# VH-VL binders against q9h9l3, part 338

Target 1, 176 residues: q9h9l3
Amino acid sequence: PRKMVAIDCEMVGTGPKGHVSSLARCSIVNYNGDVLYDEYILPPCHIVDYRTRWSGIRKQHMVNATPFKIARGQILKILTGKIVVGHAIHNDFKALQYFHPKSLTRDTSHIPPLNRKADCPENATMSLKHLTKKLLNRDIQVGKSGHSSVEDAQATMELYKLVEVEWEEHLARNPP
Short names: E, the ipSAE of ESMFold2; O, the ipSAE of OpenDDE; V2, 0.75 times the mean of E and O plus 0.25 times the DockQ between their complexes.

## First folded at step 17 (VH-VL)

Design DD96 (framework fv_amlenetug)
Fold by ESMFold2-Fast, scan of step 17:
Structure DD96 (fold): chain C 176 residues (1-176), chain A 120 residues (1-120), chain B 108 residues (1-108)
Amino acid sequence: as target 1 above (176 residues)
Amino acid sequence: EVQLLESGGGLVQTGGSLRLSCAASGFTFSTYSMTWVRQAPGKGLEWVSGISYSGEYTDYADSVKGRFTISRDNSQNTLYLQMNSLRAEDTAVYYCAKVPYYGSGSFDYWGQGTLVTVSS
Amino acid sequence: EIVLTQSPGTLSLSPGERATLSCRASQSVSDNYLAWYQQKPGQAPRLLIYGASNRATGIPDRFSGSGSGTDFTLTISRLEPEDFAVYYCQQRSSWPITFGQGTKVEIK
């Protein structure tokens, strides 16, 4: 029974010229990749830019979307006290307007052993798509119609599992 | 207790118009998305239209686009469906339903339905 | 649009028997966006299962949902007289929202 989850969020553009990234979908999976949460989320501000090519979000998805404040409460209840895995996870936490303790956060875009296994420079920030193809021989984010946050969260958890023992030992020796 | 009560159904001629209402009680109507689903006599369920909690976002099944308009009045706790240019194939029981916060895209509470019969 | 095909069209069983209802999608459906409804004659549909396997509030333990990808199942472990009804699956994994054509569970 692991207290570990993986998260991936999709953001849309709100505010002046659509430059603010606002949460529009969130997916959370457990250690085995089972979906714990996956909902479209309606930002409190008017959506200026759906960023559909990357987010996969369209106006139709907003019809049944959960209001941001409600969704945030649901998501935080799932994340609180758990080890949370993500890729470039700072962006997700910013969109959630949430602080998660660094000691319980795992960012697969900043794990040197993971890059090493993928034959990439240890200090580089590699995309989720690249690491997943190299290490899991799996194609994600296929096409130009947007990403699946469920697929991304599942891939992120599987990538972390490849270095979990090594990285947890490193963190025990070198607390953040 | 959550309650949804539809009204406005009836007999109408092809090409006519009708406005359906759904009165909501027992929950904070203004914070939930709502939908209309119809069922033709002896047939299955067909999603017709949906509306966000604020009324800002709406969508429609292709079969009704340009003819039907969904709207809501949050001050009156009422959902509406304005139906124009009605066709025989629009004959159905029309249900209003509430979209939950968990399992959005499913519909957790439904009204009793109101029958719309379109004849020549 | 994703087409949901339910089978069998009619399931004839006696009270106390196990009912297994199938819903097959034309394309992969995320588990989180598949739901099941029960409709009794002259009544509105009632939500039974959401997210493929989660029972809705007030739904008895004899109802369970399972499946993933394109194949989903609703199981009623021991039919009660009140369970004879029409059952519909529904997806929202892709727009537009679609329903299956229904499976009628009737008394043999």
Scores: ipSAE 0.638, ipTM 0.849, lowest interface PAE 1.5, mean pLDDT 91

Design DD97 (framework fv_amlenetug)
Fold by ESMFold2-Fast, scan of step 17:
Structure DD97 (fold): chain C 176 residues (1-176), chain A 120 residues (1-120), chain B 108 residues (1-108)
Amino acid sequence: as target 1 above (176 residues)
Amino acid sequence: EVQLLESGGGLVQTGGSLRLSCAASGFTFSTYSMTWVRQAPGKGLEWVSGISYSGEYTDYADSVKGRFTISRDNSQNTLYLQMNSLRAEDTAVYYCAKVPYYGSGSFDYWGQGTLVTVSS
Amino acid sequence: EIVLTQSPGTLSLSPGERATLSCRASQSVSDNYLAWYQQKPGQAPRLLIYGASNRATGIPDRFSGSGSGTDFTLTISRLEPEDFAVYYCQQRSSWPQTFGQGTKVEIK
């Protein structure tokens, strides 16, 4: 594998009225789509809203979940020094309470050439589901049991690979 | 070293109750999820119940739901299984096991087990 | 409920031979949530493999796991006398957690 990984996190609602997004699952895959990390994570605060329709998280997943502080350490050890690919990745980093260098971050929700290939407005934030269907002819996030963060991370890596050469050249000429 | 020691097993009549204990040492018990797994004589492994590190979240196999209660005392490093309305099919060796911080679907350390025999 | 079916039920081999044990799931299992255990008579199970392919601490390198989706394999490259035991696969990709029925590796 290359020193590039893709990440997708699932968040649950904590705090007043469940409005705080807290990490509850994280999946990380390598360049070839092999799983490097996939664990349920127990937030330090009481879960008010599982957001199951989107997260796929239910109360039973919390029984064996890894405590947040431990999971964060494991995840950051994998991400540090690597190119990290994600979709709307700022949400994942916020949930991890982590800063990743912009020069090593690739956000498939903000890559104009990728939107152009999908016949979408270049600077619009398109959903992962939409881009995956248009460019990979694959349906993800199907069904009523919530999203698979592994499936989402794998799709995100594949989407990035479609524009990798062009986008890396752009970044080399226009450093972030 | 990690050690888990079950106790409380024995012979009990159908419809009776029994409480199992698991004494933990060699790790920070209060930060790990724990589980009970049983094995009927000559049969395979069956997951029974699990509990989060704080005790806030618990779950049970359908075969024991409503009859068994898992709990823990983090100040005493002890895991419990309260077994009510016991049936002949509950006869098994009961193991407590530790859930690691990696691969939350696995159990990295197991106790020696305690035999529960339910007879009419 | 995901049902795990192990095959063969009994594997009769001699020391030095290669053992290949199968575990098939009734529906897809995330490889991060498949584990293998060894159990000897009168003893508690011992974790061998977690996450389908990662050896647990202290487990000899003759043990290896592979597979994804619905088909998983445990391989013992050269059987040692102490390897004759019952082996179980386990998943927690879906709730509830389930184990396979076991494969007994016995001396021929």
Scores: ipSAE 0.648, ipTM 0.837, lowest interface PAE 1.1, mean pLDDT 90

Design DD98 (framework fv_amlenetug)
Fold by ESMFold2-Fast, scan of step 17:
Structure DD98 (fold): chain C 176 residues (1-176), chain A 120 residues (1-120), chain B 108 residues (1-108)
Amino acid sequence: as target 1 above (176 residues)
Amino acid sequence: EVQLLESGGGLVQTGGSLRLSCAASGFTFSTYSMTWVRQAPGKGLEWVSGISYSGEYTDYADSVKGRFTISRDNSQNTLYLQMNSLRAEDTAVYYCAKVPYYGSGSFDYWGQGTLVTVSS
Amino acid sequence: EIVLTQSPGTLSLSPGERATLSCRASQSVSDNYLAWYQQKPGQAPRLLIYGASNRATGIPDRFSGSGSGTDFTLTISRLEPEDFAVYYCQQRSSWPPTFGQGTKVEIK
């Protein structure tokens, strides 16, 4: 059987006015939701904006964080050759400075059958929070202290499992 | 072989100061985060302070904030803990420890510890 | 901060027996951030298990870790004489890092 993982990354702001998104945490879970990787990551550039409301990252998390180059190598070893599920996953791959084959990428923000099950327009980009509440009756990203990338990766995998059979069949008939 | 060798412990009076050192070898010290953990006589382990590989980020247990300063010299492969305004409750064996690059939340190698005794 | 509570406080066993040590967290801990240490009198702690279930380098396979959420277990199958020591669990799922109070495994 083909191996599948789900990923969610947290980014902080670096560069002028904190407008550059740099990787600061990455969580990867397997098909059953077990954690394969979850580390805080220290960007190579000075952090201007922790974006704590969304990232959950605070200055103390950087104290024992893994350097970006090391973390990137670890993460890419897990992702290479696997089907990788994410939500708005382009942002995660950009932060990782990584290209993953489109044929092995599954983006839950762009799967028309998933939106259809949620009674949402098929071509709209819906938030992970909205889809998870609508389809799994689960509240994620609660409060103002930031998101849990483990929680988000687990929710993303569960959402994909709802449409896995039909979407994999669609992709087999319509290869990227 | 990874080795951490601590020094600088001893007997000091309440209100006094001590500087602990931890000499590292057997790994690329400049690329790893380091930490200090202490253990009072007959008691368990308590995290004291941590520092990023570059020295840019540091943090401290609430019990030592404002009194202790962690620092490092990557050119000499040495970690430091400057302890000021020492109190009786700071009496402990102080360990330096290395933070690994794997999904652990752990400290993979520890020094032998250096005893700090604070008395009035 | 997350409080880790270990049980039992003391476990009295004979060589060859199985030891099961518990660590309970006051709130959920990502298993990727739970570790176990062994400490013998006069010595520094030694990392045994990281990420709840992975053995550290050089650790014998009689040591195993399991658990998730708030309940974690360290198991030592067939105790050897050198295994009688104090064992600590530790988390860094939430800052600051915290340790349990320890479980002493002693000879019966």
Scores: ipSAE 0.642, ipTM 0.845, lowest interface PAE 1.2, mean pLDDT 91

Design EE0 (framework fv_unasnemab; at its last look DockQ between E and O 0.66; V2 from the best seeds 0.75)
Fold by OpenDDE, look of step 18:
Structure EE0 (fold): chain C 176 residues (1-176), chain A 122 residues (1-122), chain B 107 residues (1-107)
Amino acid sequence: as target 1 above (176 residues)
Amino acid sequence: EVQLVESGGGLVQPGRSLRLSCTASGFTFDYHYMDWVRQAPGKGLEWVAEIRNKFNSHTTYYADSVKGRFTISRDDSKSIVYLQMNSLRTEDTALYYCARDEFDSGYYFDYWGKGTTVTVSS
Amino acid sequence: DIQMTQSPSSVSASVGDRVTITCRASQGISTYLNWYQQKPGKAPKLLIYDASDLQSGVPSRFSGSGSGTDFTLTISSLQPEDFASYFCQQANSYPRTFGGGTKVEME
C-alpha cells in the first residue's frame, strides 16, 4: 500500500481587492499524525487581506516566511508518489499551483461513506469541523485565532482512516 | 550523498560523562528524525534515543535503560545530533550508531553512520 | 514494551538456498516492521521497511511479508554476499525495539 499524507493549507488575500487566494501556510502530516511539514509561506504578491479570523495568519508570521517557490518545491517533494488526503483539497492544490494525480487524491469532503457515518447526506459537502466533531468528538477551529493547519490536517487524516478500508476498496473497483 | 559521521567515543570510567556527536550531510537535516542505536560487543542492536524534527518540537524519546542519564539533542543549524551520556555504566559499553529516520514516515532507519565506540570500564 | 522474537537465532545454509527468518512481536505492530542486514564490522543496512517494501538498491531476492505480529524475511536464493546477521525492528511504539538477530552462516 502507498504511503499516505494529509495536507492542509491556509491562504491570504492578494491582488487589488484581496480576492486572490495565495498560499500562506502549509501543513503536512503522515498517517500517524506526525508533522512532516509546517511552514509559513510568503506569497509572491503583496498581502492585502490576511484573513486572520479564518487563516490564523498574521503579519508577523510573514517575517522570515518561506518564499512560495521554495516552499512549493519542498511540499511537492513530500507529496510526490503519495496518496494525498485533504478536505476540499482542490483549494489546497490550487493555492499550490499543483495538481496531484486524481487516482492518488482523497478528498474527505467528497467521500459518501464518511458522510453516511456522520449521519449526513452522502452527496453533501460537509465541513471539516462538523465531521470532526461528529465522528471524532473533537472540536477544531475554535476561537478567533483562526485555523490551525496542522490540526486540520491531522483531523482530516483521522477522518479518512475511519473509512479507509471501505473507500480504498471502492476506488479499486471504480478507479477515477 | 547522505553521510552520517559519529564522534566522541572513548574509554571512560563508570560514573563519568561523555558526549557523542553525529554530523549529518547530504540531506535536509532539520526535516528528519534522528536516532541513536547502540550495539554491545558481540550483541544485537538496541535503540537508545530519538529526537524528532523542528515540526514536532524536537520531541525526544528514550530507552528505559538510559532514561534520566542520557540526553539527545540537535543543532539544526549545524546538522548535528548529540547524545549526552551521564552516569555511565559498564553496560553502556557499545558501538553507538547515529541513524536517520526516513523523511516521509520517520519509522525506519535508512542511513547509518559507521559508529563511535564507547567503553565504560574501571 | 514490545518484544521482538526472531527465529532462528542462527541458520546454516548454502548458496542458492531459500532462507526464511521470522520475527514475532509480543503485540500487534501493524506493518511497522523493518529488516536490517549487518555484515561483520559494518553498520546495519536497511533491507525492508513497512513489512514488505524493498529498500532501493536491495536485490529482489529479498522480500518481506506479514502484518500484526508475525513477519517473515525471505531470501529466495542465498548469495555469497548474503551471509550476515539480520535484525527485525518494530516502529509501532516507543521504545523502538529490535529482534535478537539471526546469523546466516555458511554450511
Scores: ipSAE 0.774, ipTM 0.908, lowest interface PAE 0.6, mean pLDDT 95
Fold by ESMFold2, look of step 18:
Structure EE0 (fold): chain C 176 residues (1-176), chain A 122 residues (1-122), chain B 107 residues (1-107)
Amino acid sequence: as target 1 above (176 residues)
Amino acid sequence: EVQLVESGGGLVQPGRSLRLSCTASGFTFDYHYMDWVRQAPGKGLEWVAEIRNKFNSHTTYYADSVKGRFTISRDDSKSIVYLQMNSLRTEDTALYYCARDEFDSGYYFDYWGKGTTVTVSS
Amino acid sequence: DIQMTQSPSSVSASVGDRVTITCRASQGISTYLNWYQQKPGKAPKLLIYDASDLQSGVPSRFSGSGSGTDFTLTISSLQPEDFASYFCQQANSYPRTFGGGTKVEME
């Protein structure tokens, strides 16, 4: 079958008042959830807000982090030519300063059959945490220490697998 | 250029030990799984052991024929994978290959070393 | 353990022939099946991974197909450099296991 990976990123605040989202961690997993990549990434701009409550990023994580340009090169090499699965994946690509072909992009935050399985409105935007609890009976993002991008990427892949056959057939009939 | 160079083979008596090394270059070693595969003279291929990458806790797996006797390990700072072979038997006589294991789509050995020969004989 | 039964054990062929080699897994392995070529005195070389994906630098005369338990490697028009042994290998489960090999030799 098609080469398929799942990605999740964590961002910190840069720019005026820390409102710009800059990449500070990226995790990529294969179809079986094995980890292909998991690095802390040093943004090229000064970090104004670590956003630790959600990002899980603290100052100590940046001490030996991979510079953004190097990390971006490593990440794009893994993504090239593959179907990339994510949740609200537009934000991840924006943080990577990258555009992935729509035909090779899968966003679990907007897949009607996945919402139907969760007994949710088909066109609602559902959180990764909610879908994962409902459909996989698994708690992710537990506590106030922030998200794990490895955990989130793995959950995203497992969610996609629930609808993979149906959704791939739909996309073949309805190219983006 | 990806290179894998095995060393440490030789002639040993049954019950003795050897340690094989595989020195890797030309790729990001600590991102890859690494395996040992052996081939007895005139025979087919037999998978021996695997060690996963740093992101997957360096988890190890072994063929039943070597479990408890062989230990795979790695030193990511030196880009070396090891195979410690204890309690060697005549059945362990083979050419031992080091292989790089890619896992982006399926799992497959995309680069192999030339191998190092282990002969176990009294 | 998943046993891989590879057939035939040898085949005599001429340059230009179509050669087909089969592997059967004792259990379903999805598409987790690889093919390797080995020439005498040399290390194995990956030809095909994930049942049908051609490794970089491998000529397009090589192709793989199958899923589940039954897999084939096809050489559409045998070349002089293709006289070698060929091995299938499953990667669905530990331990990884190889077929017994097929020697492709000159008539």
Scores: ipSAE 0.798, ipTM 0.909, lowest interface PAE 1.0, mean pLDDT 94
Fold by ESMFold2-Fast, scan of step 17:
Structure EE0 (fold): chain C 176 residues (1-176), chain A 122 residues (1-122), chain B 107 residues (1-107)
Amino acid sequence: as target 1 above (176 residues)
Amino acid sequence: EVQLVESGGGLVQPGRSLRLSCTASGFTFDYHYMDWVRQAPGKGLEWVAEIRNKFNSHTTYYADSVKGRFTISRDDSKSIVYLQMNSLRTEDTALYYCARDEFDSGYYFDYWGKGTTVTVSS
Amino acid sequence: DIQMTQSPSSVSASVGDRVTITCRASQGISTYLNWYQQKPGKAPKLLIYDASDLQSGVPSRFSGSGSGTDFTLTISSLQPEDFASYFCQQANSYPRTFGGGTKVEME
């Protein structure tokens, strides 16, 4: 199925004590890792905590950022009707305030054969960084300046492709 | 409504230059790859050049027959893609189409302009 | 460069006929194969993308199949508006290449 994209979002802290995660960047790549979408997104609420060490987002990125409502429309137009691959993808969908059908969702943090290939317990929740190092021999999320959502989305797609045939067969026999 | 309108074609002598333009409307231009495809009179289709979107560094690709002579470029602020054609040959005579390259599921030309005619003759 | 061999170069058919057009790639191209229709004096129109996906607005009598090197476009029951030229195109690698075309003519 080539109607498949991978997504990774970056969130900043809004609300009391910065505990609410609000969408501030989204990257979407196609099956081959080419970038379909990559925009900084302006949350409708005041940013309390940029979470820069992890998000890579700084105040300067918000200056010309796309307003949340507009960005959400653009993103949903790309995702609708496609298999969407992500890592701990529930967090991305929550930040987008979006429901994507379970049958078209693939979460690389919850694919037992992927963990098995990485010599990890099948039902453990492994980080994207760990799986990418083990299975692709690539270091991502290096340094202290924050993560690249493009890099993360690309790694996520490549990880899924390692188990695509096996996992799609499993899902056909065991619909979610 | 997606529209692509080519312009700049005409009659030119061998060895001269010509610049084609394709003005796009009705979509987010800077998000799409853009291509030029030509068709010689009574012949089939030949892919000429592609320029990728802003998220993929506006990377360019060319058919071997035009590499070193043609340059594809774009102005995202004006929604225009260009094809600069240098050192033209009689074999470059064709109708030149501008096409939008969608890449969310494979890579495919989902919209085409009507084309602009280039005739290279002495 | 990937060579696309399209067959037949022309076919004579009647309304209601099943028409099959074949494309062969000189190297494996996975499913990165598209089909276009072109009527005289008109720009090409996308019919099928990624080997088997039907473009929105294209009648269901058109279907595509295949992967790797061998691909087929089928028109299950030819209609008067289907008399046209058909081209396959690979998008697996650069340069992008088209098949030589198939002209579907009235018998």
Scores: ipSAE 0.861, ipTM 0.925, lowest interface PAE 0.5, mean pLDDT 94
ESMFold2 (binder alone), look of step 18: mean pLDDT 93; pTM 0.951

